# Designs tried in a protein design chat: VHH binders against UDP-D-glucose 4,6-dehydratase (TGDS). Part 8

Target 1, 355 residues: UDP-D-glucose 4,6-dehydratase (TGDS), of Bos taurus (Bovine) (a6qlw2)
Amino acid sequence: MSVAGRAESLGPPDSFAKRVLVTGGAGFIASHMIVSLVEDYPNYMIINLDKLDYCASLKNLETISNKQNYKFIQGDICDSHFVKLLFETEKIDIVLHFAAQTHVDLSFVRAFEFTYVNVYGTHVLVSAAHEARVEKFIYVSTDEVYGGSLDKEFDESSPKQPTNPYASSKAAAECFVQSYWEQYKFPVVITRSSNVYGPHQYPEKVIPKFISLLQHNRKCCIHGTGLQTRNFLYATDVVEAFLTVLKKGKPGEIYNIGTNFEMSVLQLAKELIQLIKETNSESEMENWVDYVDDRPTNDMRYPMKSEKIHGLGWRPKVPWKEGIKKTIEWYRENFHNWKNAEKALEPFPVQPPFV

## First folded at step 21 (VHH)

Design o4 (from h1 with G53Y I104V)
Fold by ESMFold2, look of step 21:
Structure o4 (fold): chain B 355 residues (1-355), chain A 124 residues (1-124)
Amino acid sequence: as target 1 above (355 residues)
Amino acid sequence: DVQLVESGGGLVQPGGSLRLSCAASGRTFSRYFMGWFRQAPGKEREFIGAISYSGGNTYYAVSEKGRFTISRDNSKNTLYLQMNSLRPEDTAVYYCATDYWGKVWYKSKSYDYWGQGTLVTVSS
């Protein structure tokens, strides 16, 4: 029942300076964070907690899986008894909470699962972390909590006005996390990031999906107008932002992690067709795009100011052309990083293929 | 190539109404995202609004909300701008523009094809 016995049997010597729990560590962003922490902080024990859902892969961690300061524990943050036992046995000092359900289109169909995982799971985790007197708790949120705007840029003082079930669940989870600061001065920090891209992202998301479709000689499927415009941050830039917040972030604070780089879904398709099919011909590029019936829509833009984290010394460094080329190369060799990667390439139905 | 020709501009009294047309020719019009811009003397081109390929979604600059209506008729290859409650500050050359790929569509530099413009003058 308990995962503590496995952790004890796999653990290195008992002299680590800090023990860091990373939830969702076999996922996209968190796996990059774990690799960085394990490599750069050999005196910290890095504990990966993941339930290994369809978006996760332990292959994301292969390069550090044998390190003495790394440990994997399979478990579910929604299991309150397991989580309490985990904090009692692993002596966790720092929590980086990445685990979430994140697919916006799926959230319209499976909204209660998003509530369960994102809200209830986060509440279980922060409550247990507070009871265990964890030294710092970082909750990873999203710019989507602000709601959309064509020209207003949001800073951390802007009200939350979520417009879809995913964003609503993240906003609600933020409220639970922040309440522990307000009530107890429990040292929480909230981050709200722009969309992230890079290696390890399950290819149901737009960038890896378009890359993988094109690499398999299939058309990019545009849902609705394709005019939705997103800001995209490369994974290593986001890891540096989390490291900056971990080192310099103030308890009780919220930090936007954003970029002024933006792109519509249609422009993204054009750029990826040019890069992957090696063409600038408008007529040839049109052969690689198809339109699909509308599903629940997303906000048009999420423009965000990031001056607060800039004041901590962080800015994005990776230009789009560099980051996207690295990402394209990764998917060429790693499409089967997930067991059922082919299912990610199908158009999203009016309801998910699973329940 | 896509060719765009605006028409329907002219002199109108403050508070009046005017409908602009943008006739398109060339590639399949129904696949084109369309926008309206205007340029007053000495000013940069200003985004007014945009309309999706099917006409099902319209987007307006906040300052123009409620006064202007964008529509399209794909069977006639024509884009329209209905302007109501006109003010002297609406005096400008009005342009239709298009971009097949929906780049940063609310910014003028992102549009590939432009009409010649039609002058709207709002004065008594």
Scores: ipSAE 0.013, ipTM 0.500, lowest interface PAE 8.4, mean pLDDT 85
Fold by OpenDDE, look of step 21:
Structure o4 (fold): chain B 355 residues (1-355), chain A 124 residues (1-124)
Amino acid sequence: as target 1 above (355 residues)
Amino acid sequence: DVQLVESGGGLVQPGGSLRLSCAASGRTFSRYFMGWFRQAPGKEREFIGAISYSGGNTYYAVSEKGRFTISRDNSKNTLYLQMNSLRPEDTAVYYCATDYWGKVWYKSKSYDYWGQGTLVTVSS
């Protein structure tokens, strides 16, 4: 029984102060953003555009599904006609573009899909937004566009040197978005965030995957040595960063959204094992870890400077210990929010690099 | 607690070679990533390189790549640092360290256990 949620007749578009399009809203970070916007900005109409891919779940939005200032539209950003019609009909004032293919491992196998969705889709969207004279367009990028560095921290002026197809697609999309600023002074803002963790994330990424594996009495599969480090931001902190950029971000500017909290994949695995299996035994912890072949390219770290967004008044607030516990608890109950979540727990087959 | 003991330090001529050893106590040597650091007088402790559990992966500071080689023998609970083409600037106390957690392996603060160090002096 297809719960076709009755689109209650939203009052005339003129009743809201702003209409905000959020793409990828049934995903991870964007769902948090939508929830925050709907709850905190009742005078804003929030339009969620999502194609409902494998990693999307409308359950992420269940808390706000019946709100008057929320609308869900199923659609593909790669459909140029649909996107154009969307802007015409929905009278969009602001765009927050989260929709993307994001799984790095998958990007090695399905690189063209990433190019199509992340680059072409973004180009379609920003073009339509420009034509519609949107007042602000925020493109959500990633720290991975900088490439890896052991010793140098990247700032917003650092060159993009992506090392994987995902990062490359995101970087390329940035170029298109930025070009609209350069050519037309279209008010675009680009954000580059560190890794985000928290509820609502499809369990293919390292944190939700490890949590889910352990909760199902399976071992964590570490790629390579697990010595690669990532900076982890809790979902709510990242949402606050986006809100900050929405309010105070300058058109044509890039903002890094980073944290000083850094952890290796190996350390992450061990900490999760401790928390979930309630053990402090080193020998026991080792029983929950397996090592598999590394990715074709795996950057060791993505150090970023975030002074620019700090200048806007943003700081991460949620401590790791708090955020990770909340995350673990959420997955105990919500792992099955996705029909294919179990597939995500399988080791990603390391395909030989396309020579 | 893991005890580490460095050995093999001494005086060497510029261009010379030296092999350092680090003996680890206990039976858990293979459970640790191992790293080499050095500290020259008046300078901060500097990362040289690290090696994974099995020895299959090694990581080096860019400045030391090609001159220094890290290896390990888990059956002997021993870590090695082969240093070639030594320079006066390589004069320092050399330390081995263990990292069980595999934290930020290029940062000294991430390592759990340290040896007392062995002095290497490169001088004509």
Scores: ipSAE 0.355, ipTM 0.727, lowest interface PAE 1.3, mean pLDDT 91
Fold by ESMFold2, look of step 22:
Structure o4 (fold): chain B 355 residues (1-355), chain A 124 residues (1-124)
Amino acid sequence: as target 1 above (355 residues)
Amino acid sequence: DVQLVESGGGLVQPGGSLRLSCAASGRTFSRYFMGWFRQAPGKEREFIGAISYSGGNTYYAVSEKGRFTISRDNSKNTLYLQMNSLRPEDTAVYYCATDYWGKVWYKSKSYDYWGQGTLVTVSS
């Protein structure tokens, strides 16, 4: 049967030990995961499924695009006929589901798009994966499903209390994924990560946006209070966490993937100004910040405990100073990784971007 | 570089109200993120709440449950804490504090400039 958006196969299906589907693979986090899988598992076929929205770039996969164990298929997880045919034709053994709409500020103005992609798309995918008897399904969720707190730290048993449409869509999608474990013992695993930074992130998010603004001699625009704090994980640490969960994670379980490193938007701006403009002068740094108090209260923190994944042997290894230096260097050379990257430097109509 | 002076503390009965003021001098007050903390006898300093530099947003420790209101008047360089429904457990020295760059604003160690404190005693 026809599989719309399927790229030609690079090798026969039966020549590989496992076939791994990675949804959203031209995006930020998933592209790092694909590169790692392609390089480290030459006997696995790695299938990248992406619809190529504005935040995606096939350039993220350029270093492995010619490998025999890599295949790109353009398609939409919301197309249930396409997804069913994909599982029937590609003999998929493992699913890593990253595809999502992820921008919190956009979720307030495009809420139904987030519901459609994140909830309906995930349900289509997990249903098809279950029918195809996929061996493992990993759903990539977010620490934002817990809701914000100044005092309470969340573990994996804590109730979900999302406070924005993005987080709500992820929480709802988790419910569909978990129901397949509860009803069928379909081997799903859910991960909930802190905010991630690094190369390949479309520069509408705060870290790449501030880097790109400063590198183009523009001010960091502080929308709202700038007091929100987030925990930031470097991309390679998150890839190692997903590999750990893939190898050692128990079916039906949820794993927080977090870090103790925490930073406010204002402190982030200060550090980036110091690094990129090479100044410690408070007066000079003030010239690189513009203040616009035009946004209501957002969640101030998403604190979570990660003892479960620590018990599997994973901890973040990349310190902030090393990770942010590599990230700054990457954007200096790769700002045009996306066709319309300059649009990401413009203010959003509703709220400032945040990871 | 920045000087902060609290006032308005004193003795008040349980259930009563009190308004604290924090007068600021030095750099432009309207660019400072401001917070209120308190320290009870024998306890560590605890976060009460914070206010953005414009006064447009306020944030409170969950333990205060709407009893306290933070405001600022940038034309007078003054930060306020309105405390209602006071309890004996609110007895403490109250501090205002500021940090220009908004580090981890709910942690006392992140603030660079502090007032000397004003004592609030709820019934004795």
Scores: ipSAE 0.013, ipTM 0.543, lowest interface PAE 7.5, mean pLDDT 85

Design o4 (from h1 with G53Y I104V)
Fold by OpenDDE, look of step 22:
Structure o4 (fold): chain B 355 residues (1-355), chain A 124 residues (1-124)
Amino acid sequence: as target 1 above (355 residues)
Amino acid sequence: DVQLVESGGGLVQPGGSLRLSCAASGRTFSRYFMGWFRQAPGKEREFIGAISYSGGNTYYAVSEKGRFTISRDNSKNTLYLQMNSLRPEDTAVYYCATDYWGKVWYKSKSYDYWGQGTLVTVSS
C-alpha cells in the first residue's frame, strides 16, 4: 500500500509558507539552488535577485521560469535603497546570498570592483536583512579564504589568510556577516565550499573554459605549471549541502563544504582532452595544451575538512566520471547561452598587480 | 619507460650535508615533474619536495623547508637534493620520482616512475 503522500493543499496561491531571497540566481550555483528550491518546495516563494552581469544567464532558469512560486527581480545588491525596498515589499524570510564577483583572474585587474560588489554589496544586504528581521541569512563563501596549504587541512576554526583579491573580498564580507551575529545575534550562517563544477557556469572558470576550448578545437591554456590542485564538487551535491545547511545549519556557525576528490589543473586538462578528443595518445594530448604565465598569486591547494557538515548528514554523491561527462555534454549544447561566451575563452592577460 | 637512478647516499654525521642525484633516462626529462621522497624503516614513504619542469618552481614539505633544496639540470637529465643540517631522523632510503600527469604531486601514489632509492644514514 503505497502511502501516497497527501499533497498538502497549497493554501490560496497568495500564501507561501516562506519567502526566500536568492541573490545571484541567474549565475551558476545559485541557479541550481533556485531550480531545486522551486521544484522541491512548492510552498516557498523563491525570489531571484540578479543584476544580470556578463556571467549570468536566465537560460539557466528556463525550466522553472513559469512556476508560480518563482519570481525574478533584476537589481543590484550595491543599491542600498533598492535592497531596502525589496525587503519591505517582498517580505523576505530567508536569504541565500550567492551574488558575487568570482573570477579570480579578473580580481587582480578589477580588485576594487570585487571589493565593492562582494564586500559593500554584502554589507548592504546583511544590513537590510537584519532590519527586516530575516529568520536566516546564509552567506556563500569560498575555501580560498583560508589561503593555500600544502599539508595542513583547514577547518572552520582556521584563520582566514586569503592570497588574492577575490578571496580577500569574500573574507572581508564574512567579517561583516559575522559581525551581525556577534553584535545582534542575527541568524547568519557562512558556508565555505570547494570548487564547484557542472552545467550553467560561465565558461571563464577552468573546467567550463577547458571544455569549451576543446569543443571549439582550441588548446587548453594552463597557468604556470598546472600543478595546482583543486577539489571539485558537482553542482547538485553543493546544492544539497546548501539545503542541508538551510535546514540544519546553526546560526553563527561556519560550514566547510568539501570533497576528497582532488585534481591538478594539468590532470584536468589531460582528462578533458581524453574525453572530448577521444584520444589516449600522450603525444596527441600535448597538442591541446598551451602554457601561459602564472597568476600573480596561485595557491597550490586548498585542503579542507568537512566533518562538520558531514555531521549534518551531507556527503557528496556524484562521482567525477559521471559529473564531468554530464558537464561536457551540457556545454556542447549550451555554450552560446551567454552572449559573450567566446570572450571568456581568451587567455586572461597576466597584468602585474596594480600596486 | 623512464628509468631513474639515485646516487650520493651514504653515511654522514649529524649536522653534516649530503647531495643526492637522480639520473633520468630519455630525452624528455624536461617534460616531467620531479619529486623526492624518503622512507625510513617501518615508516611510510614521506614527501620531501618537488620541482617543476623548468626548475622555476620548487615545493617542499613544511618539515623540510630550509634544510633541503631541490634543483634540476635538464641538460643533464639530472635531479638534485641538497640536504643540510642532517639529523638521525633523516636516516632513510631516498627516492626520486617522476610525474607525467601532474596529479596530487605531494602524494607518492601520483608519481608514475620511481628509482631504486639511495640509502642515507645519519649517525654519529
Scores: ipSAE 0.020, ipTM 0.402, lowest interface PAE 4.9, mean pLDDT 89

Design o5 (from l6 with K31R I104V W105F)
Fold by ESMFold2, look of step 22:
Structure o5 (fold): chain B 355 residues (1-355), chain A 124 residues (1-124)
Amino acid sequence: as target 1 above (355 residues)
Amino acid sequence: DVQLVESGGGLVQPGGSLRLSCAASGRTFSRYFMGWFRQAPGKEREFIGAISYSGGNTYYAVSEKGRFTISRDNSKNTLYLQMNSLRPEDTAVYYCATDYWGRVFYKSKSYDYWGQGTLVTVSS
């Protein structure tokens, strides 16, 4: 006789309190957000939309893949017919828009692809969400829209002065998203975050790349001066910021999600060598770095003031020492979560425009 | 360890020019990020500018743009600061500094090695 141990399946869409679309959900930050939403909000249906490009991995969602309040849809936000149909069929209440091309160095090589995905794709999505009367649309932007500064911190009223094609595409997308608030009072919220680190990040970015190189007994290769300084936020702190904005964020507003923790690329390399190679010997540490002063000047810093989101009750909680140790440990076990992870250790992990 | 000695300071008239030198000894100079700072009496040390280990990239405080030029000669282990159009408010002790890891290059606390300084006085 058949006796099922499985819990009763949830019914049609109208049996959930809310239906949340998360774009880019197999990616880095968004996968942490999906896991948190699925686990902590069982009365919400969480819909993961991802086209599964090279940075994405469904293994990022493995722990919640069997949950009844989770659904994966493979698709491209740039396909306007697909997106329109998605909103007609899934009855989406809330959109968290993470899907983007994000690698700054690649944006100098593939600039028009960044424009297409980040600007056109966002416009398609916000237009469809507005037509469907979505009750909240959160657009995930970046501190890089402000441009670099050595001598001031940016608050949300600071002008955007992007200095690279990635940042420019995000700034342009913000303009389209904000126009729906201005024209229609469509309830959009924009977040601008510092650089994020943690598990699930495709190892082409500096922190996971240096971790992975060192774990494979290779040197950290520093192009240019390595003096660029970035603020780094741990992934779970950023998820808590998005949850705070989802609950308490005001329509039409922009929220910086930042931290005072900062370090240069060279300081990062030193700390990772100390932790991964378990050495404090200066001469030994110097053997793990290749210096190549071969690139033009990039923005030196993106400092942000985050008083607005502090006023909503959010502050970063994870100290660097704790977050980076968890991250190092995660990559020891999970480097191969992406099919060709070894390609991320090369200078150009994605095909250059001249090939 | 690295030892740094500044030279070339002295008395100069407003509108004049000076070239400061910073001679380095010890570890290989070409592996070190270098900066210039100054300190007027009763003030904190002020960032002037910095130069990458290869000399390929230079960074200047906004207030000093166009008047000061930093250069280095790695074959002679020497860092230079060319100062033009000097003003009385440029009167200070000038320091060179270095750090191997290139931390926050515009903050004096980020530098591990400092020279003893050379006095520049700009007065009529």
Scores: ipSAE 0.000, ipTM 0.347, lowest interface PAE 12.3, mean pLDDT 84
Fold by ESMFold2, look of step 23:
Structure o5 (fold): chain B 355 residues (1-355), chain A 124 residues (1-124)
Amino acid sequence: as target 1 above (355 residues)
Amino acid sequence: DVQLVESGGGLVQPGGSLRLSCAASGRTFSRYFMGWFRQAPGKEREFIGAISYSGGNTYYAVSEKGRFTISRDNSKNTLYLQMNSLRPEDTAVYYCATDYWGRVFYKSKSYDYWGQGTLVTVSS
């Protein structure tokens, strides 16, 4: 008998066309992906797996949390027994693997934790997905695996030359994922994206950190020269890229997801000061910047070519002026999206209790 | 308000060395991000390298292969480019440039003030 309103009677696993596991779904990028999947694919069950670390928030999923095709499971991809049971019970067809430790500066301090989560956790997950005969596994990687360059743009055939523990852990995880394609033709796809910005990003990263500092009447702190540059891609554009890869990506392939938009950290600070403090005066803008001339990272930029994904019909469509305005407004209303948001304003987001 | 004057160009044999200077006048030199560019006849302007306001950090195009060194002396308001192991392909007009805003330092359109250039000719 059919009774509207009961999850078990209306939505057991066999009543959905596909079941999609999204790891790290309470995080930044993955939460946007989940919202899009839940809204656009009501016939798919979307399963959010997240351990709810400090950069995650279930508020990111608030608008779809009561949908019948959405399910949250709290768990750790590093728990191999839990992951194996998950695949045995949830009948997962598609895996989107976003879960990772991502803070580059923190990776120099906690390098073994990055190896554990990013490499071991990914290996656990891809092994379980292969055993369960999942029909597609998408691993979300980073442009940082290529290493830095001032004058060379990297395509997907370029060698990986990571220069920090975070990038190294992602490159190593890619090797494990690719080995399942090479050995078994397990249908994996790897994506490597530029830096992403937008709503839901924990404000330890440069864009939301500078926004949040300025909105709290505090200075942007420029470590080193601020001359390093990054390509910044808006969150909704990257979600559309993942949807494109999900629909049209070929097994075994790697897809760069990039943008030609690029900005130095120092220019970013000055533009945000202009936008948030509404000033064009150079002397006034210097009141909002503090310079700490320490040694910068080894990598100045990560330029990428994205012709493969352009061939699938995707291009970024949100211009910087539009994306950054939406982002500034989101943080104005949502700074307390994370219970530990105040810690993100500290110069080093995680400190021991004693000095 | 800011003026930049390059000097030190000239004729040099392949394998030789030159040191270019860029004298700055106007605003406080130590507050400027500085770059070197070059332009061969019929070619677009090409990034060589950049240096932070303190001189503590330098950045180079990969094509330099460790042959070029950028430095600055804030007490003399002068930026330098030491060029070693010169080749005929290095023949170009060399420009210094500055950007207060710290924009995309490897793109010429991001720089506000430019020198007039100094010609370097590497003979066959």
Scores: ipSAE 0.000, ipTM 0.321, lowest interface PAE 12.3, mean pLDDT 84
Fold by OpenDDE, look of step 22:
Structure o5 (fold): chain B 355 residues (1-355), chain A 124 residues (1-124)
Amino acid sequence: as target 1 above (355 residues)
Amino acid sequence: DVQLVESGGGLVQPGGSLRLSCAASGRTFSRYFMGWFRQAPGKEREFIGAISYSGGNTYYAVSEKGRFTISRDNSKNTLYLQMNSLRPEDTAVYYCATDYWGRVFYKSKSYDYWGQGTLVTVSS
């Protein structure tokens, strides 16, 4: 007698237990977050706010686009009137703020845009959330706010010492978010994650860019020596971290989301060449690598402690070998999900930092 | 296979200086990131410093910064370690190593080839 689990009749559309606003949901990490929330929390209404910039794709959300507990709203977090109206109309209980300009190379050229979107936009959003008495506001930051270190690992108490405009904008936005906790005890939580990789990422970042270049029989362009290392987390692991923080994260606290897996850009290129070009020849691998000028500032590594979130029960689960293969396979089929994705494959011109 | 041969080790007085050399075999010396390590008796191998392919970038352990200088001559396939203001605590076997992959260069496990080492003894 197969106990057909009674599909509890989703009460009338108006009876969602919680309404969650996810900003930047047509992006990379946020799209995974939305998919996870929509699938795993049928009693939550998930509102995706995205302005649909160049790196955004609604194809990332195709699997859940028709779900009853999902709503897409096109809008700009920098529009204060729109944002206020959004909170009034959508009755938001929880905010997950992913929307940001994130491309570090671009931040050297368009620094003011980063300031505007990441700092002003975040300020608009947290202000509106506070006014609307949101129950929880999660701000998604980056490990780059700590600055670079060769030997010192950063914990959540480490000072912010950003070295690039992107990191600076994220750090500044943290200050605004934190100020609402300090002043009003508004329930904010800040996360600082290592580099994330996986499907749905616009191919301007190192992993999707190298994958896409190689899949198009182009060379990987390495900035400088390629000796800089990054810690890489698979997208699903990061989503689990956010879910953990959503459930167990304490208001006013910061949580690093890191991994012990560390790889240099050069090593990354070589490994991707091996996997995609199916070669073990060092000589052949060299044919797929070009070196270009380094960034104006390029930190060597971002060592980060993650014991705090470990205490909440989170650990990364997806091994590199598995995650990277899945990622490679995805880009073979999905590179064209973005308009003008080929532009992302061009070397970023090293422009002098706008002093 | 790359062969590395360290030389220049010996007995030196405290406060003295010593220059170590590492000769690499093969024609592809410039393709390797190079590092110096040392191991004292009963201690773990520790990172001293490293140098990039062209010699344009050098990296040092915090403890050694300012006293030790790493350089390379790609035309001679040779890596150098200039050690100044030597202390008894610097007594160790010094190793050169190569890294083709460009891994985490301050970790010994990232390096592919190692020399046999040269002993440096700092003693009055």
Scores: ipSAE 0.024, ipTM 0.525, lowest interface PAE 3.5, mean pLDDT 90

Design o5 (from l6 with K31R I104V W105F)
Fold by OpenDDE, look of step 23:
Structure o5 (fold): chain B 355 residues (1-355), chain A 124 residues (1-124)
Amino acid sequence: as target 1 above (355 residues)
Amino acid sequence: DVQLVESGGGLVQPGGSLRLSCAASGRTFSRYFMGWFRQAPGKEREFIGAISYSGGNTYYAVSEKGRFTISRDNSKNTLYLQMNSLRPEDTAVYYCATDYWGRVFYKSKSYDYWGQGTLVTVSS
């Protein structure tokens, strides 16, 4: 007599210990965050809010799409009525705000859209969260809010000096989020991360773009000299950072999430060429590189100090060699997860390659 | 392997000028990012400046900006460092270096090949 263990129906919304709203969850970093939360916190209800823009893919969440503690809601954070109703109906305890326009190149030509989504949208969201008396609101910002530096490392007290419309919009949104702490002691936490790489990223950013170009037997398009450097964190490490902040982050505080691993765009291209094309020949590597005009403003580097979050017990764990190989492998099979991903591979702006 | 040979070092008075040269071996000089470093006695090696492949972009340490100028002649496989308004504190062995990968150019560890250096002494 086979005792069929009755899967206890997870009871009504009141059965979850916490309800967590994650905005932009069909995106890159946020999708990893949702997957981690759903898998590791079965007593949490995870609510994914995403408007499903061009860079979003529900395939990023396919592994958890049928979980009982996961809910997807399509919506726009810029719709104040919708957002208010969402908080009233879903009884949100915690907010992780990832939703943003993030493509720096596009921000130069569509700056007002970035302002609207990143600033106005964030303001709508934090206002609604405050009204709903959310217990924690985490705003996901970027290292770019500091502006560029050649030799000085930025800490959390460094002034914001953004140099592009994207960074400006993120910085402005920080001001609104911080104002709720200042005025109401609303429990906000701001994070500022270095560049993140890994699976699930739309192929418009440098790493997924170069990987995809090379896998399609196209050349890497380098902006300017390619000597600008970025610090790269693997997606799982960043998720761990957010979990750390969620658990241990202090309200009203800012946390840099950085790494000591730094690489130039040129070096990145060459390393990817070596890995994907399986060549060590300098002459062959050069055949896979084109140079295009630089961005109107392009900072050389964003060096950050991360001692504050280290104090909470977080450190990056995934080595570059491991992370990048996993990333390359993922894109071989998953480039088609987005509609018209080929458009992302076009140079921006579309200019003839400088031979 | 790329060989680098610095020249032009010597004794100069304060306020004087000196031009250093770095001759590179090989046919692919234009494929290398080039940098100048110096090391004073008992001090760490410090970055002076760097120049891109075509010479279109130059980068300088903040402390040296305006006094030092880096240039290159790819047809001659030669890198140059023009130093003006020299000070006793500029006394050091000066090194040229190459980087193919385009790494963090202000860090010495980013460079693959180094010259033997040329001594510059600034003294009255």
Scores: ipSAE 0.450, ipTM 0.791, lowest interface PAE 1.0, mean pLDDT 92

